# VHH binders against Polyisoprenyl-teichoic acid--peptidoglycan teichoic acid transferase TagU (tagU): the designs that were tried, part 18

Target 1, 284 residues: Polyisoprenyl-teichoic acid--peptidoglycan teichoic acid transferase TagU (tagU), of Oceanobacillus iheyensis (q8enf3)
Amino acid sequence: LIYNQVGAVVDTMHSPLSRDSDPDRQKEINQLYKEKDAVNILLLGVDERDGDLGRSDTMILLSINPNTDKMIMLSIPRDTYVNIPGRGMDKINHAYPFGIVDGVGGPDLSVQTVEETFNLSIHSYIRVNMEGFQQGIDAVGGVTVNNAQAFSTGGYNFDQGQITLDGKQALEFIRMRKQDSRGDLGRNDRQRQVIQAAMNEAASFSSITKAGEILDILGNNVQTDLDMDKLQTLLTNYAGARNNITTMEIEGHGETINGIWYYIVSDEEINRVNSEITGHMQEQ
Below, E stands for the ipSAE of ESMFold2; O stands for the ipSAE of OpenDDE; V2 stands for 0.75 times the mean of E and O plus 0.25 times the DockQ between their complexes.

## First folded at step 10 (VHH; framework vhh_surovatamig_d1)

Design d5 (from S04 with T50Y; at its last look DockQ between E and O 0.69; V2 from the best seeds 0.00; counts 0 for: pae E 3.3 > 2)
Fold by ESMFold2, look of step 10:
Structure d5 (fold): chain B 284 residues (1-284), chain A 122 residues (1-122)
Amino acid sequence: as target 1 above (284 residues)
Amino acid sequence: EVQLVESGGGLVQPGGSLRLSCAASGFTFSSYWMSWVRQAPGKGLEWVAYINQDGSEKDYVDSVKGRFTISRDNAKKSLYLQMNSLRAEDTAVYYCARVEGSWYPDDYMDVRGQGTLVTVSS
């Protein structure tokens, strides 16, 4: 009965990609999770609000290898100059609203664009808005991080050292960049710490009933193509990788094209990213 | 074509005030977060303030808190910066900027105007 309740909640949150209707694709993905193969999960942080087709301002590829217990967190700059299928060259974060307008789907076009840009397979996605991020952190009971330098933003003070954050604090903690002397690397470290801490808290939940209660709270603020079986597999067989997260950056430079700033990434760097992720996934 | 045109700069004594304006055209102004960024002579860009679509969320760099106020008028497609109690260190070219999205409002902006010079001299 408890499984049936959780399954019903996950089914309402479950938002498959259009390509997921292919039974050969579904068999391939299901086999990857059952065989404990490495998987790539695209995290999309979107700014959807009423009347605004927003953008995926946060794009993070989590590459999880459960056989080495290692995870790579690849931060994809939102301004990266890429080809968006059906649209041509633009900022990669525009794939999300273009997917909606073009009838392809926001997550669908975002996933396709990342796959084609980096020549990688993405096996699952998780899309979250700001409320969903806050609710997710609150649902796992908050997170504890080690803050490298004191700062204040969003009406909160963040002391140096070990601090405990609720959902609203965690959102402001990961949003800050300009006060961090380490720039983007510092913000990525804060994001890594929050993700790791959230996964540690989530892994402490052994009851399916608790998982269902958390998912119900998240509602439509979180969308994913993960079904209940894959969520359970990630929280059990893949959970060890949360203890060995390596952040990976994409090198590039800024360029203004027709009055708009873009982050330009060379083909050589694209190939380096592909090789690093692929090599990680193949390790035994 | 997306355009941002700043105005209201000039020479002012320490302790004085200026109000900067920015006229926006070529995009849906009310759909974007907006920002002011400045560049002092010989220095890099410094984010000054941002404001969300309806003005309900604002923030400022610490050095200007309590002295500067960002505001917008979506009907006029205009962004403003009221600068009070000006100091010599506020001398800079001030740029009106469009912010790409809302998750990282203090990050790099995608479109900037040509800027307006503010000189605080004595």
Scores: ipSAE 0.348, ipTM 0.679, lowest interface PAE 3.3, mean pLDDT 85
Fold by OpenDDE, look of step 10:
Structure d5 (fold): chain B 284 residues (1-284), chain A 122 residues (1-122)
Amino acid sequence: as target 1 above (284 residues)
Amino acid sequence: EVQLVESGGGLVQPGGSLRLSCAASGFTFSSYWMSWVRQAPGKGLEWVAYINQDGSEKDYVDSVKGRFTISRDNAKKSLYLQMNSLRAEDTAVYYCARVEGSWYPDDYMDVRGQGTLVTVSS
């Protein structure tokens, strides 16, 4: 009964991709989770606001291998110059609004774009807006991270060392780049820490009821093609990977094309990323 | 062609005020977050303020909070920065910049103007 109630909440968040309607696809994805195979989950942070379709400003690929209990977090720069199916070369974060306009779906085109860019399979996605992110962090009771250097932004002071963040603080924490000597790499590290901390908090919950409550709080601010069974599987069979997270950075350079700044990634780098993720997934 | 043209810069004494303007063309101005960024002599580019599509959301770098006000007129495709209580450390070239997303409004300014110089000196 409780499971069903939680399931109903999950259903509110459940937004399958168009391709998920294919029974063969469903079988394939279900089997991956059931057999505890490595899976790739695309995290999309989208700036949905009134009157704006939004863009996927944050794109992180989570490659999770339950056999090795390892996870790779691949940050995909939003400005990466890529081919968007049906739209041509553009920033990768534009796939989301284009997908909406084209009627295929924002997550759909984003996922497809990532897949075709890196020659990887994306098995699931999670889309969250800023409100959802904040709510999620709050719902798990906040996150504790180890801040490498003190900085101030968004009206908050973040001290060096172990600090506890609420949802709003966490958002500001992961958005900062200019005050970090490591630049975007520092931001990526902070993102990784917050995500990892959030996962740890979530994993600490012993009741499905609590999970349901959290999901209910998130509401429409989070959308995913994951159903209750897969979510449960992630929390149980794949949870070990949160303790062994490797962050990957995509190397590239900035270039202005027709007055627009893009992050240019070489084919060699694309291949490197592919090789690393594929290799990770194949490890036993 | 996407174009941003800043104006309003000049020499002002400490404590003085300036109002910067930015004229946008070549894109749907009302669909984008906009920002002001500045570059002081010998320093890197620093975001100053950003504003969402309808002006309902704004934010500022800490050093200018309470002194600067960002605003926009979508009908005129214009962005403004009212700068009050100017300080010597505000001396910089100020750029109007288009923001691609709201998650990281202080990140890459893919489109910006030629800039306008603001000099605060006694």
Scores: ipSAE 0.043, ipTM 0.477, lowest interface PAE 2.6, mean pLDDT 88
ESMFold2 (binder alone), look of step 10: mean pLDDT 84; pTM 0.856

## First folded at step 11 (VHH; framework vhh_surovatamig_d1)

Design e1 (from d1 with M109F; at its last look DockQ between E and O 0.40; V2 from the best seeds 0.00; counts 0 for: pae E 5.1 > 2)
Fold by OpenDDE, look of step 11:
Structure e1 (fold): chain B 284 residues (1-284), chain A 122 residues (1-122)
Amino acid sequence: as target 1 above (284 residues)
Amino acid sequence: EVQLVESGGGLVQPGGSLRLSCAASGFTFSSYWMSWVRQAPGKGLEWVATINQDGSEKDYVDSVKGRFTISRDNAKKSLYLQMNSLRAEDTAVYYCARVESSWYPDDYFDVRGQGTLVTVSS
């Protein structure tokens, strides 16, 4: 009964990519999880505003290897200047709304863009909006992070050092850039910290019941191509990787092209990212 | 090419009023949230006000609430800032800025104009 209830909730969140309709693709992805192979999951934080299709302002690639119990978190700066299939050169976070307009899907085009940019395979995705993010943090009971520099924003003061954040505070924490000399890269770092902390808190939720409760809270604010079986597998067989997380940043520089600011990444840097992720996935 | 061009700045006495305008081109103006930001001499860039696509939502920095009004005309691809009860501390270069996302309330801008100088002095 509980499984059915949790299943129903998961079904509301389940949003497969168009390519997932291919039986061969389904078999391939299912096999990866079943055999406990390394998987890449793309996290998408989407700006859903009234009258706006949204943009994937937060993009983090999670590369998880259950054989080594290691995880890599790769932040992808939203302003990264990339080729979006069918649209040409633009910010990588624009792939999401373009995908919707083009009828292929927001997550679909985002995933494809990341794959083609870094020459990596993305096996799954999780999309969350601001409300879902807040709810998720609250659902796990808050997060504790180590803040490198004190700052104030959104009516909150964030002291240097270890601080505990609820959902609303965490959202403000990850949104600040003006008081960070690294700008968006600083935000990326804070985002990784919060996600890592959230995973640590969620690690205690090994029961299907607890997971179901959290999912029920999140509701339609989360979308993923992960089904119940894969979610369960991640919670049980891949959970060990949370204890060995390494973070990656993409090096680049800012450039204004036709009046728009972009984050420019060299081919060499793209290759470095590819090599590290691929190497990580191949480790036994 | 994406462009924002500010106008309307000038010298005004304390307590006076001024209306800034911004002309947008090179992108779908009505699809974007827009903001005014300002930079006072010797200070960093400060967010002033933001307006959503259709003008139904507006937000202001506390120091200008009740005095400044942001508005837009999508047909004219124009952004406005009505500034009343101006103070010396409002002296700054004011910039029109395109808001990329509401994820970042501190207004992450990918496009900004050249700015227009507002000087409040007796």
Scores: ipSAE 0.037, ipTM 0.464, lowest interface PAE 2.9, mean pLDDT 89
Fold by ESMFold2, look of step 11:
Structure e1 (fold): chain B 284 residues (1-284), chain A 122 residues (1-122)
Amino acid sequence: as target 1 above (284 residues)
Amino acid sequence: EVQLVESGGGLVQPGGSLRLSCAASGFTFSSYWMSWVRQAPGKGLEWVATINQDGSEKDYVDSVKGRFTISRDNAKKSLYLQMNSLRAEDTAVYYCARVESSWYPDDYFDVRGQGTLVTVSS
C-alpha cells in the first residue's frame, strides 16, 4: 500500500529527457543501475518567477560510486562561461531557459551542456524549484545538521552545533555566504550537510511512513527522469555513499565582458575535473 | 537592454554624508532584489547592502551598519544608499547591482552599473 502511494508520487514527478526515447540508451542506463555501477546525477535548482523562464541557479553534479561508498559533490558555478549547444558562449545557467525556448527541454539542454563542457556522462537529473526544495525537506521530516558557526538570516537564528531544520530554515541555511568566514567553501559545506541529511532521512523507515504526505505537494516543483526502480536503488544500494561525500570545486577567475560578469575556467581545470570524476567512477 | 546608472558620488570630509542613487531600466525593477557593492582602490568587490523587492528586508555588511541605509522606490525604478558618518575606509567606487538569483540573493556580479566614486579624505 505504501509502495502504491510512493509510486503515484514518483509517477507525477517523472519527466524523461528526449534522449530517453532511445531504447539502446535506456538499456544502458538500466543496466548501469542494475549492476550498481557509479552514476552521475545532475541536480538543478531552478529560479521560477512570473514573467521569467528561470535559470538554473544551483548546479551540482553528484557522482556516486556504490562500490567504494563514496560520493563527489561537484559545485558548478552558475556563471561559468561555456558553449551552450545551438547558442554559443554564454553563462551555463542560461542553458535551462534556452532549452525551453529552443524546444530541446530545460533539463535536456542543461544536461547536454554539462556533458559537453566536462566530457562526462550524466545518467539522471533532478530539477527542483525553491518551493520544491522546501517541500522535499519538509516531506522527509526535516533535517539535522552540525552547524559550524552561529548566524542569523531570513528571520531565523542558527545556533552552532547540532540543529534541526524545516524546509524554510534549510533554504536560508544553504543560502548564507556573506557571514561565513570560509566564503563559498562554507556555503558548499552547508549544501553538502543538507543534502547528506536529506538522504539520511529519505533512507529511514520514517520517510516511507510519510510517503502519502508528499503526493499533492510535489507536483511540478520536483522533476526527474528517475523512475521508481532507480529511486529505490539510489535510496538502498547507493545510500552508503552518503556517508563519505567529498565536495569538489571548480577553480577559475571572474571577468566582466560588456558589463556582464562571467566565471572563466581553463581547459586544464576542465581536464582535472574530468579526470577526478572519471577516476572516482572507476574505483573498485 | 538592462541598464543601471549610479550617481551621487563625490569628495567628502570624514564624518560627512552622501546619498547615492541608481536609475534602473530594461527590466521589471520591482521583481528583483538589489544590492550596493563597492571596490576600494586595489581591492576586490565588497558587498555593502541588499534590499528585497518591497524593501521589507534589508541587510548590511558589519562595517556600515548604523551608518548606511539602503532604500528603493519601485515607482521610480530607483535604488538609493544613504551614507552617513563617512570614514576614510569607505572610499571606493560604488556599484548598483541586480541580484540575479532567488536561491542566492547575495550573489550580485551579473549586472551592475559603471559605478560612482566616493572619496572620503581630509
Scores: ipSAE 0.118, ipTM 0.567, lowest interface PAE 5.1, mean pLDDT 83
ESMFold2 (binder alone), look of step 11: mean pLDDT 85; pTM 0.866

Design e2 (from d1 with D106E; at its last look DockQ between E and O 0.54; V2 from the best seeds 0.00; counts 0 for: pae E 4.2 > 2)
Fold by OpenDDE, look of step 11:
Structure e2 (fold): chain B 284 residues (1-284), chain A 122 residues (1-122)
Amino acid sequence: as target 1 above (284 residues)
Amino acid sequence: EVQLVESGGGLVQPGGSLRLSCAASGFTFSSYWMSWVRQAPGKGLEWVATINQDGSEKDYVDSVKGRFTISRDNAKKSLYLQMNSLRAEDTAVYYCARVESSWYPEDYMDVRGQGTLVTVSS
């Protein structure tokens, strides 16, 4: 009964990509999880609002290898200047709304854009909106992070050192850019810290019931192509990787093109990212 | 077409007050966070203040806290900036900007008006 209830919640947030309708694709992805192969999951933080399709303002690639129990978190700067299939050169976070307009899907075009940019395979995705983010942090009981520099924003003071954040605080924490000399890269770092902390909190959830409760709280604020079986597999067989997380940043520089600021990444850097992720996935 | 039109700028003495207005059109105004930004002579664009959709959340750059108040009227599709206790360093062209992401209210300033000049001088 409980399993069925959890299943129902998972079904609510289950949103497969168009390409997932291919039986061969399904077989391939299912096999990866069953055989405990390395998988790449794209996390998308999307700004949903009335009258706006939203953008994937937060993009993080999780590369998880259950054989080595290692994970790589790769932040993808939202302003990265990339080729979006069917749309041309633009910010990578624009792939999401373009996908919706073009009828292929927001997550679909985002995933495809990341795959083609970095020459990587993305096996799954998780999309969350702002409300879902806050609720998720609260659901795990808050997160503890190590703040490198004290700052104030959104009515909150964030001291340097170890600090505990609820959902609202965490949101403000990951929003700040102007007081960070690294700008968006600093923000990306804070995002990774919060996600890592959240995973650590979630790892204590050994029961499917507890996981179901959290998923129920999140509700429609989360969408993913992961089904119940894959989610369960991630929580059990892939959970060890949270203890060995390496963070990656994409090096680049800012450039204004036609009045718009872009983050420019060299082909060499793209190849570096590809090599590191691919190497990680191939380790036994 | 998205349009933002600022007004209310002018010459004012130090310690004086000024109220800026911004008229928005061409998009669902009430769905967006809105910001004021400014550019002083010889300086880059600086964020000043941001307000969320319903006005329940506001944020300011430190240098204007306690002096400036951002507000909005969604029915009129208008954004306002009440500036009190003005200082010489507040001299700048002020722009009304649409926030392109609710995740990052201080960031997206690509969509803004032509600006209105505020000069604070004795």
Scores: ipSAE 0.303, ipTM 0.643, lowest interface PAE 1.6, mean pLDDT 90
Fold by ESMFold2, look of step 11:
Structure e2 (fold): chain B 284 residues (1-284), chain A 122 residues (1-122)
Amino acid sequence: as target 1 above (284 residues)
Amino acid sequence: EVQLVESGGGLVQPGGSLRLSCAASGFTFSSYWMSWVRQAPGKGLEWVATINQDGSEKDYVDSVKGRFTISRDNAKKSLYLQMNSLRAEDTAVYYCARVESSWYPEDYMDVRGQGTLVTVSS
């Protein structure tokens, strides 16, 4: 009964990309997961509202190698100046709403833009809005992290050391930057901890016991092209990588072009990112 | 074209009050978090306050808490900053800014106005 509820939730969340209708693509992706090859998953944190198409405010590539039990978490700055297929040069986070307007699909164009920019393959995506992030954390019973520095923000106090966060607390925990003495490295570490803790909770039997809560809350707040088989594979055969997550940043500089601020990334840095991810994926 | 126009600045005595306004055009105002930032003479930009889409969440830099109030009127496409108990240290050009990200409201201000000067002097 519980398994059927979980299957129904996965079916509700399942939103294939347009390219997933290609049988050759489906076979290729299915074989990658079956053979336990390294996979790249694009996480999209979107800010969608009634009357607004939304933007992908968070773009994180998770590169998972189950053969080395390592994961790279690549943070892609949302303002990165890139070519968006069909639109020309713009901020990478605009790919999401342009995909919707152009009839390509929001996640579809986001994935395509990341693939073309970094010359990397993306095998799956997960799109979540802020409500879905909070609800997802609440549904797994919260997450436990080891906070490096005490701080207060968003009306919450975060003590140094081991703390347990609900969904609202987790959002404020990953938002904070200005109070962290480590700057962006500290925020990336907090995001890594939350993602790692969420994976730990999702892999446990407590996530199955919470299926009814998850089913009622998530709705369309979480969308993915992962089916039940791939989700089970990630939570089993790929789960070891959650214990060894390295964060990677993309170096660049700000530039204002025609009154709009962009994050400019050199070709050399794009090549470095490609080489490091590809090398990670090929390790044995 | 996206445009933010600040007004309401001027010369005021210490302890006085001013109300700043920002008129927005060229984008869906109600879909964005909005901020006030300021630049004191010879200094860099300082974040002052931020407000979410419906005004239910507001945050302030510590130095203005209890003295400044951010608000918005989505029907008028306008952002406001009520500044009370003004101090010499509040002297700055004040800018209205659009926040591009509600996930990270302090990081991604991509559009700002031309500013309005507030001078607190006896």
Scores: ipSAE 0.184, ipTM 0.604, lowest interface PAE 4.2, mean pLDDT 83
ESMFold2 (binder alone), look of step 11: mean pLDDT 83; pTM 0.845

Design e3 (from d1 with S31D; at its last look DockQ between E and O 0.41; V2 from the best seeds 0.00; counts 0 for: pae E 6.0 > 2)
Fold by OpenDDE, look of step 11:
Structure e3 (fold): chain B 284 residues (1-284), chain A 122 residues (1-122)
Amino acid sequence: as target 1 above (284 residues)
Amino acid sequence: EVQLVESGGGLVQPGGSLRLSCAASGFTFSDYWMSWVRQAPGKGLEWVATINQDGSEKDYVDSVKGRFTISRDNAKKSLYLQMNSLRAEDTAVYYCARVESSWYPDDYMDVRGQGTLVTVSS
């Protein structure tokens, strides 16, 4: 009965990619999780607002290897200048709305764009909006992070050092850029910190019932191609990787093209990212 | 075509007040967060203030808190910046900007007007 109830909640969140309709693809992905192979999960923070399709302003690739119990978190700057299939060169966060307009799907085109840019396979995705983000942080009881520099934003003061944040505070914490000397890269770092802290808090939620309660709170604010079986597998077989997290940043430089600012990444850097992720996945 | 047209700039003495206006057209104004940004001579673009769709949320750069007030009239498709207790350091070209992301209301503002010059001098 409980399983059915949790299943129903998961079904509400379940939004498979178009390519997931292929039985061979399903078999491949299912096999990866079943055999406890390394998997890549793309996290998408989407700007959903009235009258706007949204953009994937937050993009983080989680590469998880259950054999080594190691995880890599790779932040992908939203302004990264990439080729979007069918649309040409643009900011990588524009893939999401373009996917919707083109009828292929927001997550679909985002995933495809990341795959083709970095020559990596993305096996799953999780999309969340601001409300879902706040609710998620609150659901795990808040997060504790180590803030490198004191700053104030959104009516909150964030002191340097260890600070505890609720959902609203966490959202403001990860949004700030102007008071960070590293700009968007600093923001990306804060995002990774919050996610890591959230995972740590959720680590105790090994019960499917507890997980279901959290998912129920999140409701439609979260979309994923993960089904119940894969979610359970992540919570049980892949959870150890949270204890060994390595963070990666993409090096690049800013450039204004036709009045628009882009983050430019070299082919060499793309290859470095590919090599690191691929090596991580192949490690036994 | 998306257009933002700023007005209200001028010369004012230190301690004085000025109200800037921005007229928006070519998009659904009420669907977007809006911001003011400024560029002082020889400096880069600086974020000043942001307001959400219905005005229930506002944020300011620290240096203008308590002195500047951002507001909007969705029926008139207009954005405003009331500037009080002006200082020499507030001298800049002020731009009205459409926020492209609600995640990052302080920086995602690729769409802005031609600007209006505010000069604070004795």
Scores: ipSAE 0.089, ipTM 0.500, lowest interface PAE 2.4, mean pLDDT 89
Fold by ESMFold2, look of step 11:
Structure e3 (fold): chain B 284 residues (1-284), chain A 122 residues (1-122)
Amino acid sequence: as target 1 above (284 residues)
Amino acid sequence: EVQLVESGGGLVQPGGSLRLSCAASGFTFSDYWMSWVRQAPGKGLEWVATINQDGSEKDYVDSVKGRFTISRDNAKKSLYLQMNSLRAEDTAVYYCARVESSWYPDDYMDVRGQGTLVTVSS
């Protein structure tokens, strides 16, 4: 009964990319997970509201090597000046709504843009909206993080040290930037901690009833091309990597072009990111 | 060339009201979320309110909820902030900003213009 409910929820959120209709592509990806090869998963946090097409305001590449039990979390600045296929140079977060308007698909064009920019393969994606983020944290019973500095925002107080956050608190915790003395590095650390804690809670569940409740809550607010086999593989063969997560930053500078601010990343930095991720993936 | 021009500030008594305006040019105004941010004397910029493209969604910092109303007129390429029940702590230079996301309302990168000073004083 619980298995059928879990399978039904996973099938509901399963949203393949257009390129996934290629059977040879599907065999390749399935074999990669079966053989316990390193995988790259693009996490998209979209701002989905009524009257809004949504933009990918959070873009994180999770590069997971289950053979070294290491994960790299590459934060991609949403304002990065990149070529978007079919559109030309723009902010990378515009790929999502352009994909919708152009009939390519929001996740489809986002994935394609990241792949072409960094010359990396992305094997799976996970798209969540803000409601899904909050509901996901609440459904796992909250997350415990080690807060580097006390601050208050969004009507909440966040004490220094070990704290436990519900979904609304977790959203405010990862949002904060301007009060952090470490700037974006601090925000990336908070995001890493929340993601790591959520994975720990998901992996440590022993209750079938609670697992079913979590998946029921998430099903409409999460979209992914991961099927049940791949999700199970990630929670088993790949789960060890959650204990060794390194954040990676993309160096660049701000520039205003025709009145619009962009984050400019050099070709040298693009190549460094490619080399670091590729080297991580091939390490044994 | 993105331009944002704020107006409507001034000196007002506590409990009074002001309406701020922002004239936008150089971009497709209706495509973007818009925000008001403020800078109190000796402080950094802080987010005040945000409105989505068609005005159907609005969000405010807790300290101004129930007192301030953000609105927009896409035909006039204009953004507004109606400020009621003003308090001394609302004293600041107010800036109009173009923003990309409500995930990170503190990430406003396109603050333009000189701002408009609001002073709340007996």
Scores: ipSAE 0.037, ipTM 0.469, lowest interface PAE 6.0, mean pLDDT 82
ESMFold2 (binder alone), look of step 11: mean pLDDT 83; pTM 0.844

